# VH-VL binders against Type II restriction enzyme NspV (nspVR): the designs that were tried, part 23

Target 1, 219 residues: Type II restriction enzyme NspV (nspVR), of Nostoc sp. (p35677)
Amino acid sequence: TILTIEALRTEAAIFSAAESIHPEPLLYGVTDGKAVGTYIEQKFRLYLKEHYEFVQGNSASGIDFPGLLVDVKVTSIRQPQSSCPFKSARQKIFGLGYSLLIFVYDKIDNSTNRTATLNILHTIYVSAERTADFQMTRGIRNILANEGNKDDLIAFMSDRNLPVDEIEAGNVADEILRNPPMQGFLTISNALQWRLQYGRVIERAGQEDGILTVYRNNP
Below, E stands for the ipSAE of ESMFold2; O stands for the ipSAE of OpenDDE; V2 stands for 0.75 times the mean of E and O plus 0.25 times the DockQ between their complexes.

## First folded at step 11 (VH-VL; framework fv_roledumab)

Design h2 (from g4 with heavy chain Y102R M103F; at its last look DockQ between E and O 0.78; V2 from the best seeds 0.78)
Fold by ESMFold2, look of step 11:
Structure h2 (fold): chain C 219 residues (1-219), chain A 123 residues (1-123), chain B 107 residues (1-107)
Amino acid sequence: as target 1 above (219 residues)
Amino acid sequence: QVQLVESGGGVVQPGRSLRLSCTASGFTFSDYFMHWVRQAPAKGLEWVAVIWYDGSIKYYADSVKGRFTFSRDNSQDTLYLQLNSLRPEDTAVYYCARHPLRFGPKYGAFDIWGQGTMVTVSS
Amino acid sequence: AIRMTQSPSSFSASTGDRVTITCRASQDIRSYVAWYQQKSGKAPKFLIYAASTLQSGVPSRFSGSGSGTDFTLTINSLQSEDFATYYCQQYYSTPFTFGQGTRVEIT
């Protein structure tokens, strides 16, 4: 069976429910968020590998499911964010170029039993066109709704310190006028890489096209 | 063919050291937690240690903590157990065992074992 | 640490008999129990996980049951190849622990 995005979402929901009730002794006392993240990612990938055919990610593709253009992110509810490689300033306007499947956990250690449970509070699918920056796309969409032109778009990009030169800014502005961006729902800030913050997609999951609730703990 | 093969056992005096190896074949070694389990002559099984699939995290039984060191080399599909400050009660056959990383209770046990290597600690 | 107590310590039976081995955990471990068979001079062989699920390739005469603290391995219609020592194991909490073993002798 070939893995589809529909199947990926269905399996992620099943995985989230099962993992949330599984006491795992090998996670007890683990505080490294990277270790918790790779545990979830590896477990999910190995399950899918057993049941589906798909192209697995590698360093060249940079994402977990290159055949579907989906990347998996695992983050704690206490500060739901991830790093993402910088490819282009256009990503803040038009999106990352791939979709996100986001597992948001709360880790609960039980010292009596020496186990940990990764309570998956949210699992969210964000379609590629919704992965742009919220404030950047809101501002651009408002400019267009208020009869803004190329000069207005260039000025806005400059005011927001978008990392582009004049020629690139002009090209991006022309592209915006031809293909207005959709409203994005991430908060994207620059550090060494893009820092993606997921608070808004957690809040809005199931309420916006392209931001799908895959799983939510306890209705 | 899925296989685990231990080596490095022998006879040593108390206080000395040995280094055990376990080589894996026929499966993707870096997908699995790995364990050491030992069995004293004519006795039951005793869990010794576990190492995460990437070698990052390790747990030890209290009886060996501070004396034994578990490591893995995923480029050579090999486990290592350094046995220091050996005592007569460490005399056992030492097995390596494979532990799948998959969700659900189906994969939470040791599905593949090596044939073991004998360690004897005596004067 | 969770103690696993097996009974009986040894057992003699004839071919064709039903054999029952019990294992009691010192606390609730849900269904996180595995069973192993070990023949003399050989490595343990994985039989059952999740208290009751047979591993692929294990004969259907083996079955497991139980949850919580009390678990049972049953061998229906013993065969001559079933002479071995049987261990239960919990994988609910580290340190993982085994029962002390039950030797089944077919004589």
Scores: ipSAE 0.667, ipTM 0.841, lowest interface PAE 1.6, mean pLDDT 90
Fold by OpenDDE, look of step 11:
Structure h2 (fold): chain C 219 residues (1-219), chain A 123 residues (1-123), chain B 107 residues (1-107)
Amino acid sequence: as target 1 above (219 residues)
Amino acid sequence: QVQLVESGGGVVQPGRSLRLSCTASGFTFSDYFMHWVRQAPAKGLEWVAVIWYDGSIKYYADSVKGRFTFSRDNSQDTLYLQLNSLRPEDTAVYYCARHPLRFGPKYGAFDIWGQGTMVTVSS
Amino acid sequence: AIRMTQSPSSFSASTGDRVTITCRASQDIRSYVAWYQQKSGKAPKFLIYAASTLQSGVPSRFSGSGSGTDFTLTINSLQSEDFATYYCQQYYSTPFTFGQGTRVEIT
């Protein structure tokens, strides 16, 4: 069976529920968030591999499900952030070009049993069109709503220290005018070495178009 | 066919070192946890160590902690167990075994074992 | 560490017999128990996982049962090829631990 986006989301929910009640002895004592994230990603991939055919991501593709244009992100509820996937200033405005499947977990160690459980609290699907920076797109959209022109947009981008030269800024502004970006819901933190913040998508999942609640588990 | 093949066993004196290898074939090596289990002559099975699929996390039995080092090279589909400060009680057949990354008990424990390699520590 | 107490250590049986091997865990390990068969000079062979699920390719005369702390391996109608040593194992917590083994010998 070929993996579809719908199937991916459905399976993500099932996976989330199953993982939340799984005691893993090999996670006990592990505090490295990257290791935990990789564990969930790897386990989910293998889970899907049992029932579906799909093109697997690699270092070259840069995303986990290149055939579906979906990348998996895993983050702790205690620090809902991950490495920044943005490769260009344009992505901050127009989005990553692929969707995100986000697993938000709370890791609970049981010292008595020497096991760890990854309680999945949120599984969220963010459509590609919503993966732009929130404040950037909000600002742009406000400018446009207020009859802003190319100069206004360029000035705005400059004020935000968008890493583009003058020529590129002009090109981006032209593109914005032709095709205004949708409201993004991601946030990049420059102070944290370009971390991607997921607090907003967690908060607004199921309330905004393109931000889907795939799974929710109350703590 | 799925297969694990251990090598590197031999006879050494106490205090010496030995390096064991386990080569995997017939499956995606990097998808599995890997274990070492040993068996002293005419004795039972003893778990020795486990390593994560990517080698990032390792656990050791107390009997070998601080003396044995577990590693893997996924590009070569090979496990390594560095045996340092060997003792007579380390004499055993050493097995490598795979453990799938799956949910709960449903997918089992050690489903594939190697043939083992004999390590003898004697003066 | 979780202790797996296996019994008996050895016994003699004849072909056609029903044999039972028991394993008791020192604490609740749910169903995270596997059983292995080991013949002389050979590596252990995977038989049962999740306490009661038969591994593919294993004869149906083998069965496992139990949950929590008490587990049982049963061989219905022992065959000549079944004379071996059997081990239970828990994989609920590290360190993973095995029972002492049960040697099934021919009468």
Scores: ipSAE 0.881, ipTM 0.941, lowest interface PAE 0.6, mean pLDDT 94
ESMFold2 (binder alone), look of step 11: mean pLDDT 93; pTM 0.950

Design h3 (from g4 with heavy chain Y102R M103L; at its last look DockQ between E and O 0.86; V2 from the best seeds 0.80)
Fold by OpenDDE, look of step 11:
Structure h3 (fold): chain C 219 residues (1-219), chain A 123 residues (1-123), chain B 107 residues (1-107)
Amino acid sequence: as target 1 above (219 residues)
Amino acid sequence: QVQLVESGGGVVQPGRSLRLSCTASGFTFSDYFMHWVRQAPAKGLEWVAVIWYDGSIKYYADSVKGRFTFSRDNSQDTLYLQLNSLRPEDTAVYYCARHPLRLGPKYGAFDIWGQGTMVTVSS
Amino acid sequence: AIRMTQSPSSFSASTGDRVTITCRASQDIRSYVAWYQQKSGKAPKFLIYAASTLQSGVPSRFSGSGSGTDFTLTINSLQSEDFATYYCQQYYSTPFTFGQGTRVEIT
């Protein structure tokens, strides 16, 4: 069976529920968030491989499900962010170019049993069009709503220290005018960190088009 | 065919070192946790160590902690167990075993074992 | 460490017999138990997950049951090839631990 986006979301929900009740001894004492994230991603991928055929991501593709244009992100509820190197400043405006499947977990260690449980609190699907920066797109959309022109957009981008030269800024502005970006819901850090912040999508999942609640668990 | 093959066993004196290898074939090595289990002559099975699929996390039995080092090379589909400060009580057949990373409580058993390699520590 | 107390240590049986081996955990380990068969001079062979799933290629005469602390491996009709040593194992917590083994000998 070929994996579809719908199937991916459905299985993500099932996976989230099952993982939330699984005591894992090999996670006990692990404090490295990257290791935990990788664990969830790896386990989920392998889970899908049991039932579906799909193109797997690699270092070259940069995303987990290149055939579906979906990348998996895993983050702790205690720090709802993850690293994501952006390839261009345009992604802040127009989105990452792929969708995000986000697992938000709370890791609970049990010292008595020497086990750890990854309680999945949220599983959220963010459509590619909604993966742009919230403030950037909000600002742009406001400018457009107020009869802004190319110069206004360029000035705005400049004020926000968008890492583009003048020529690119002009090109981006032209594109914005032709095809205004949708409201993004991510927060993208500056060029030094390139981290994605998920607080907003966690809060607004199920309330905005393109931000889907795949799974929710009570804490 | 799925297979694990251990090597590197031998006879050594106490205090010496030995390096064991386990080569995997017939499956995606990097998808699995891997374990070492040993069995002293005419005795039962004793868990020794586990290593994550990517080698990032390791756990050891108390009996070997500080003396044994577990590693893996996924590009070569090979496990390594460095045995340092060997003692007579370390004498055993050492097995490598595969442990699937799969969803559900059913999965955690060692579903594939190697043939084992004998380590003898004697003066 | 979680202790797995296996019983009996050994016994004699005949082909066609119903064989039962038990394993008791020192604490609740849910269903995170596996059973293995080891023939003389050979590596252990995985048989069954705790209570429900046989490994591919394992005869249906083997079955497992139990949850919590008490677990059982049953061979409904012992065959000549079943004479071996059997081990239970918990993989609920590290260190992973095995039972002492049960040697099933021919009468």
Scores: ipSAE 0.892, ipTM 0.947, lowest interface PAE 0.5, mean pLDDT 94
Fold by ESMFold2, look of step 11:
Structure h3 (fold): chain C 219 residues (1-219), chain A 123 residues (1-123), chain B 107 residues (1-107)
Amino acid sequence: as target 1 above (219 residues)
Amino acid sequence: QVQLVESGGGVVQPGRSLRLSCTASGFTFSDYFMHWVRQAPAKGLEWVAVIWYDGSIKYYADSVKGRFTFSRDNSQDTLYLQLNSLRPEDTAVYYCARHPLRLGPKYGAFDIWGQGTMVTVSS
Amino acid sequence: AIRMTQSPSSFSASTGDRVTITCRASQDIRSYVAWYQQKSGKAPKFLIYAASTLQSGVPSRFSGSGSGTDFTLTINSLQSEDFATYYCQQYYSTPFTFGQGTRVEIT
């Protein structure tokens, strides 16, 4: 069958529950968060491949499910963040250009059995329009609600150090006036790449349109 | 169709080195964990080592740790096992084996095996 | 490491016999057990995973059972091609370990 976003979310919930109870002996002693992340991403992709057809991601597409415009992120509950490639300063205002499926884990090693368990605590779907920066979109939406003009938007972008020149700032301000952004819920900071922080989407899952609880480990 | 082919076995003196290869065909090599398993003449099976699908992580049996080195080249669909400081007790047929990355206990550990390559350490 | 102990080590049987091979783990390994058949001079052949699930193409005269620490491979009505050595293997924890083998020979 052809993979849909609805099926992707349903299967992510089933996968999260099963992953939380089965041991992972090959993850024992693994402390590299990137290694744990790619393991879960690879395992989930192979799990779906058993029964679904979909376009698989590669280095050129930069996301895991390019046919659905969804990228998978895997992060520890202890510091829930990821990096992603910079494409445009506009991403802080209008979103990444794709949706996120986020697995949030807590890894527990058992030294007696020499195995590990990946407890998936949350699995969250963030619609593309919600992937913009929280503070940037809040400020812009406040300016628009107070009937601010193009110059007010340009000044705000400058105050927030949005990495745009004067011409691009003007073009972005015009776009904001034509197409006001929705409230974003990521924290996006500039490090070596975009640094995406997920604390707010973990907190708000199930409480905001476009930020869906796919799975939650019920304590 | 799906196939693993080992090579590089031979007769060597104790203390010498040998490099084994395993070439895969008929499946997406980078989707799988790969293992080496050995069998001394007229004896049982002994697990030797595992390598992750991307080569990033490796584990070794205590009997070979520090002497054997496992690697893979996913662009050539090939595994390598470097056998250093060989001892007479390393004499065995060496098999490469495929290990699927699947949810739970599904599909076991070693669903496909090569034919093996013989390593003899004597004299 | 988890020890896997097979019983018996060997025995003689005739075609048509029902054969039972037992494997005991030194700790609870849930259903993380596989069974292999190996003929002289050949690589092991994968038979059973998850303690009881037959690999595709394995004859239905083979069956597996057990959970926890005690596991059984049964061959109903032995055929001439079934005379071989059989190994159990755990994949619950590294190092993945095998039983010592059970050789099924012609009477």
Scores: ipSAE 0.674, ipTM 0.841, lowest interface PAE 1.6, mean pLDDT 90
ESMFold2 (binder alone), look of step 11: mean pLDDT 93; pTM 0.948

Design h4 (from g4 with heavy chain Y102R K106D; at its last look DockQ between E and O 0.88; V2 from the best seeds 0.80)
Fold by OpenDDE, look of step 11:
Structure h4 (fold): chain C 219 residues (1-219), chain A 123 residues (1-123), chain B 107 residues (1-107)
Amino acid sequence: as target 1 above (219 residues)
Amino acid sequence: QVQLVESGGGVVQPGRSLRLSCTASGFTFSDYFMHWVRQAPAKGLEWVAVIWYDGSIKYYADSVKGRFTFSRDNSQDTLYLQLNSLRPEDTAVYYCARHPLRMGPDYGAFDIWGQGTMVTVSS
Amino acid sequence: AIRMTQSPSSFSASTGDRVTITCRASQDIRSYVAWYQQKSGKAPKFLIYAASTLQSGVPSRFSGSGSGTDFTLTINSLQSEDFATYYCQQYYSTPFTFGQGTRVEIT
């Protein structure tokens, strides 16, 4: 059976529910968020591999499900962020070009049993068109709504320190005018490294077009 | 065919070191947790260590902590167990075993075992 | 560490007999129990997982039962090839631990 986006979401929900009640001894005491994230991604991938045929991602593709244009993100509810997949300024405006399947977990260690449980609190699907930066796209859309022109857009991008040169800024502005971006719901933080914040998509899942609640579990 | 093959066993004196290897074939090695289990002569099975699929996490039995080091090379489909400060009580057949990462209660079982390699520690 | 107390340590049986081996965990380990068969000079063979699920390729005369702390391996009709040592194992918590083993010998 070929994996579809619909099947992916359905299986993600099933996976989330099952994982939430699984005591994992090999996660006990693990505090490395990357390790936890990799565990969930690996386990989910292998689960799907048992039931579906699909093109698996690799280092070259950069996303987990290149055939579906979906990437999996895993984050703790305590710090709902991950490494930024943005590779260009254009992605901040127009989106990543692929969708996100986000697992939000709370890890609970049981010292008595020496097990850990990854309670999946949220599983959210963010459509590719909604993976742009929230404030960037909001600002752009407001400018357009107020009869903004190319110069206005360039000025706005400049004020936001968009990492583009003058020529690229002009090209981006032209593209914006031709094809206005949809409202994005991600937030990028520029601390030491680019990080992607998921707080908004967690809050608005199921309330916005293109931000789907795949699974929800109350703690 | 799915197969695990251990090697590196031998006879050594106490305090010496030995390095065991386990080579996997017939499956995607990097998809599996791997374990070492040992069995002293005419005794039962004793769990020794586990390593994650990517080698990032390792757990050891208390009896070997600080002396044994577990590693893996996924590019070579090979496990390694470095045995340091060997003691007579370490004498055993050492098995490598495959542990699938799966949903449900089947997770954690060792579905494939190697033939084992004998380690003898004696003066 | 979770102790797995296996019984009996050994016994004699005949072909066609119903054989029962028990394993008791020192604490609740749900159904995270596996059973293995080991013949002399050979590596252990995987038989049962999740306490009661038969591994593919294992004869149906083998069965497992139990949950919590008490577990049982049953061979309904012992065959000549079944004379071996059997081990239970918990994989609920680290360190993973095995029972002491049960040797099934020919009468």
Scores: ipSAE 0.887, ipTM 0.944, lowest interface PAE 0.6, mean pLDDT 95
Fold by ESMFold2, look of step 11:
Structure h4 (fold): chain C 219 residues (1-219), chain A 123 residues (1-123), chain B 107 residues (1-107)
Amino acid sequence: as target 1 above (219 residues)
Amino acid sequence: QVQLVESGGGVVQPGRSLRLSCTASGFTFSDYFMHWVRQAPAKGLEWVAVIWYDGSIKYYADSVKGRFTFSRDNSQDTLYLQLNSLRPEDTAVYYCARHPLRMGPDYGAFDIWGQGTMVTVSS
Amino acid sequence: AIRMTQSPSSFSASTGDRVTITCRASQDIRSYVAWYQQKSGKAPKFLIYAASTLQSGVPSRFSGSGSGTDFTLTINSLQSEDFATYYCQQYYSTPFTFGQGTRVEIT
């Protein structure tokens, strides 16, 4: 059976429910969020590999499901954020170029039994067109709604410290006028490596087109 | 064929060291937790240690903590167990064992074992 | 550490007999129990996980049951190749611990 996005979402919900009740001794006392994230990602991928055919990610693609253009992110409810490879400043305006499947956990250690449970509070699918920066896209869409021109867009990008030079800013402004961006719902920090913050998609899952609640255990 | 092969056992005096190896083949090594389990002659099984699939986290039995060091090299599909300050009670066949990642209550224990390597600690 | 107490220590049986081996955990371990078969001079062979789930390739005459603290391994019609030592093991908490073993011997 070939993995589809619909199947991926269904399986993510099943996985989230099962993991939320599983006491895991090998996570007890683990404080490294990267180790917890890798544990969930590996376990989910191996589960899918048993049941589906799909193209798996590698260093060149940089995402977990390149055939579906989906990347998996795992984050704690306490600081719901991840790093993401920087490809272009355009990503803050037009989106990452792929969709996100986000597992949001709260880790509960039991010192009596020396186990940990990863309570998956939210599992969220964010379609690629919604993965742009909220404030950047909101500002740009407002400029366009008020009949702003290329110079207004360039000034806004400069005011927001978008990491582009003058030539790229002009090219981006031209593309905005040709293809107005959709409202994005991530918070993306200006850096060579993006910091993606998920607070808004957690809050608005199921309430916005393209921001889907896949699973909710304790919203 | 899925296989684990231990090596490095031998006869040593108390207080000395040995290094055991376990070579994996026929499966994606970096997908698995790996363990060492030992069995003294004519005795039962005793869990020794576990290492995470990426080598980042390790747990040891109290009987060996501070004396044994577990590591893995995923580029060579090999496990290592450094046995320091050996005691006569460490005399055993040492097995490496594979621990699959499974979802939910189907979390299994040790599905593939090596044939073992003998360590004898004797004066 | 969670203690696993296995009973009996040995069991004499004939081909065709029903064999029952019990294992008691020192605390609630849900169903996080595995069973292994070991023949003399050989590595253990994995039989059952999650207390009752039979590993692929294991004959259907083997079965497991229990949850919480009390677990059993049953061989419904003992065959000549089943004479071996059997171990239960918990994987609920580190250190992972084994029962002391049950030898199933020819009468």
Scores: ipSAE 0.666, ipTM 0.842, lowest interface PAE 1.7, mean pLDDT 91
ESMFold2 (binder alone), look of step 11: mean pLDDT 93; pTM 0.946

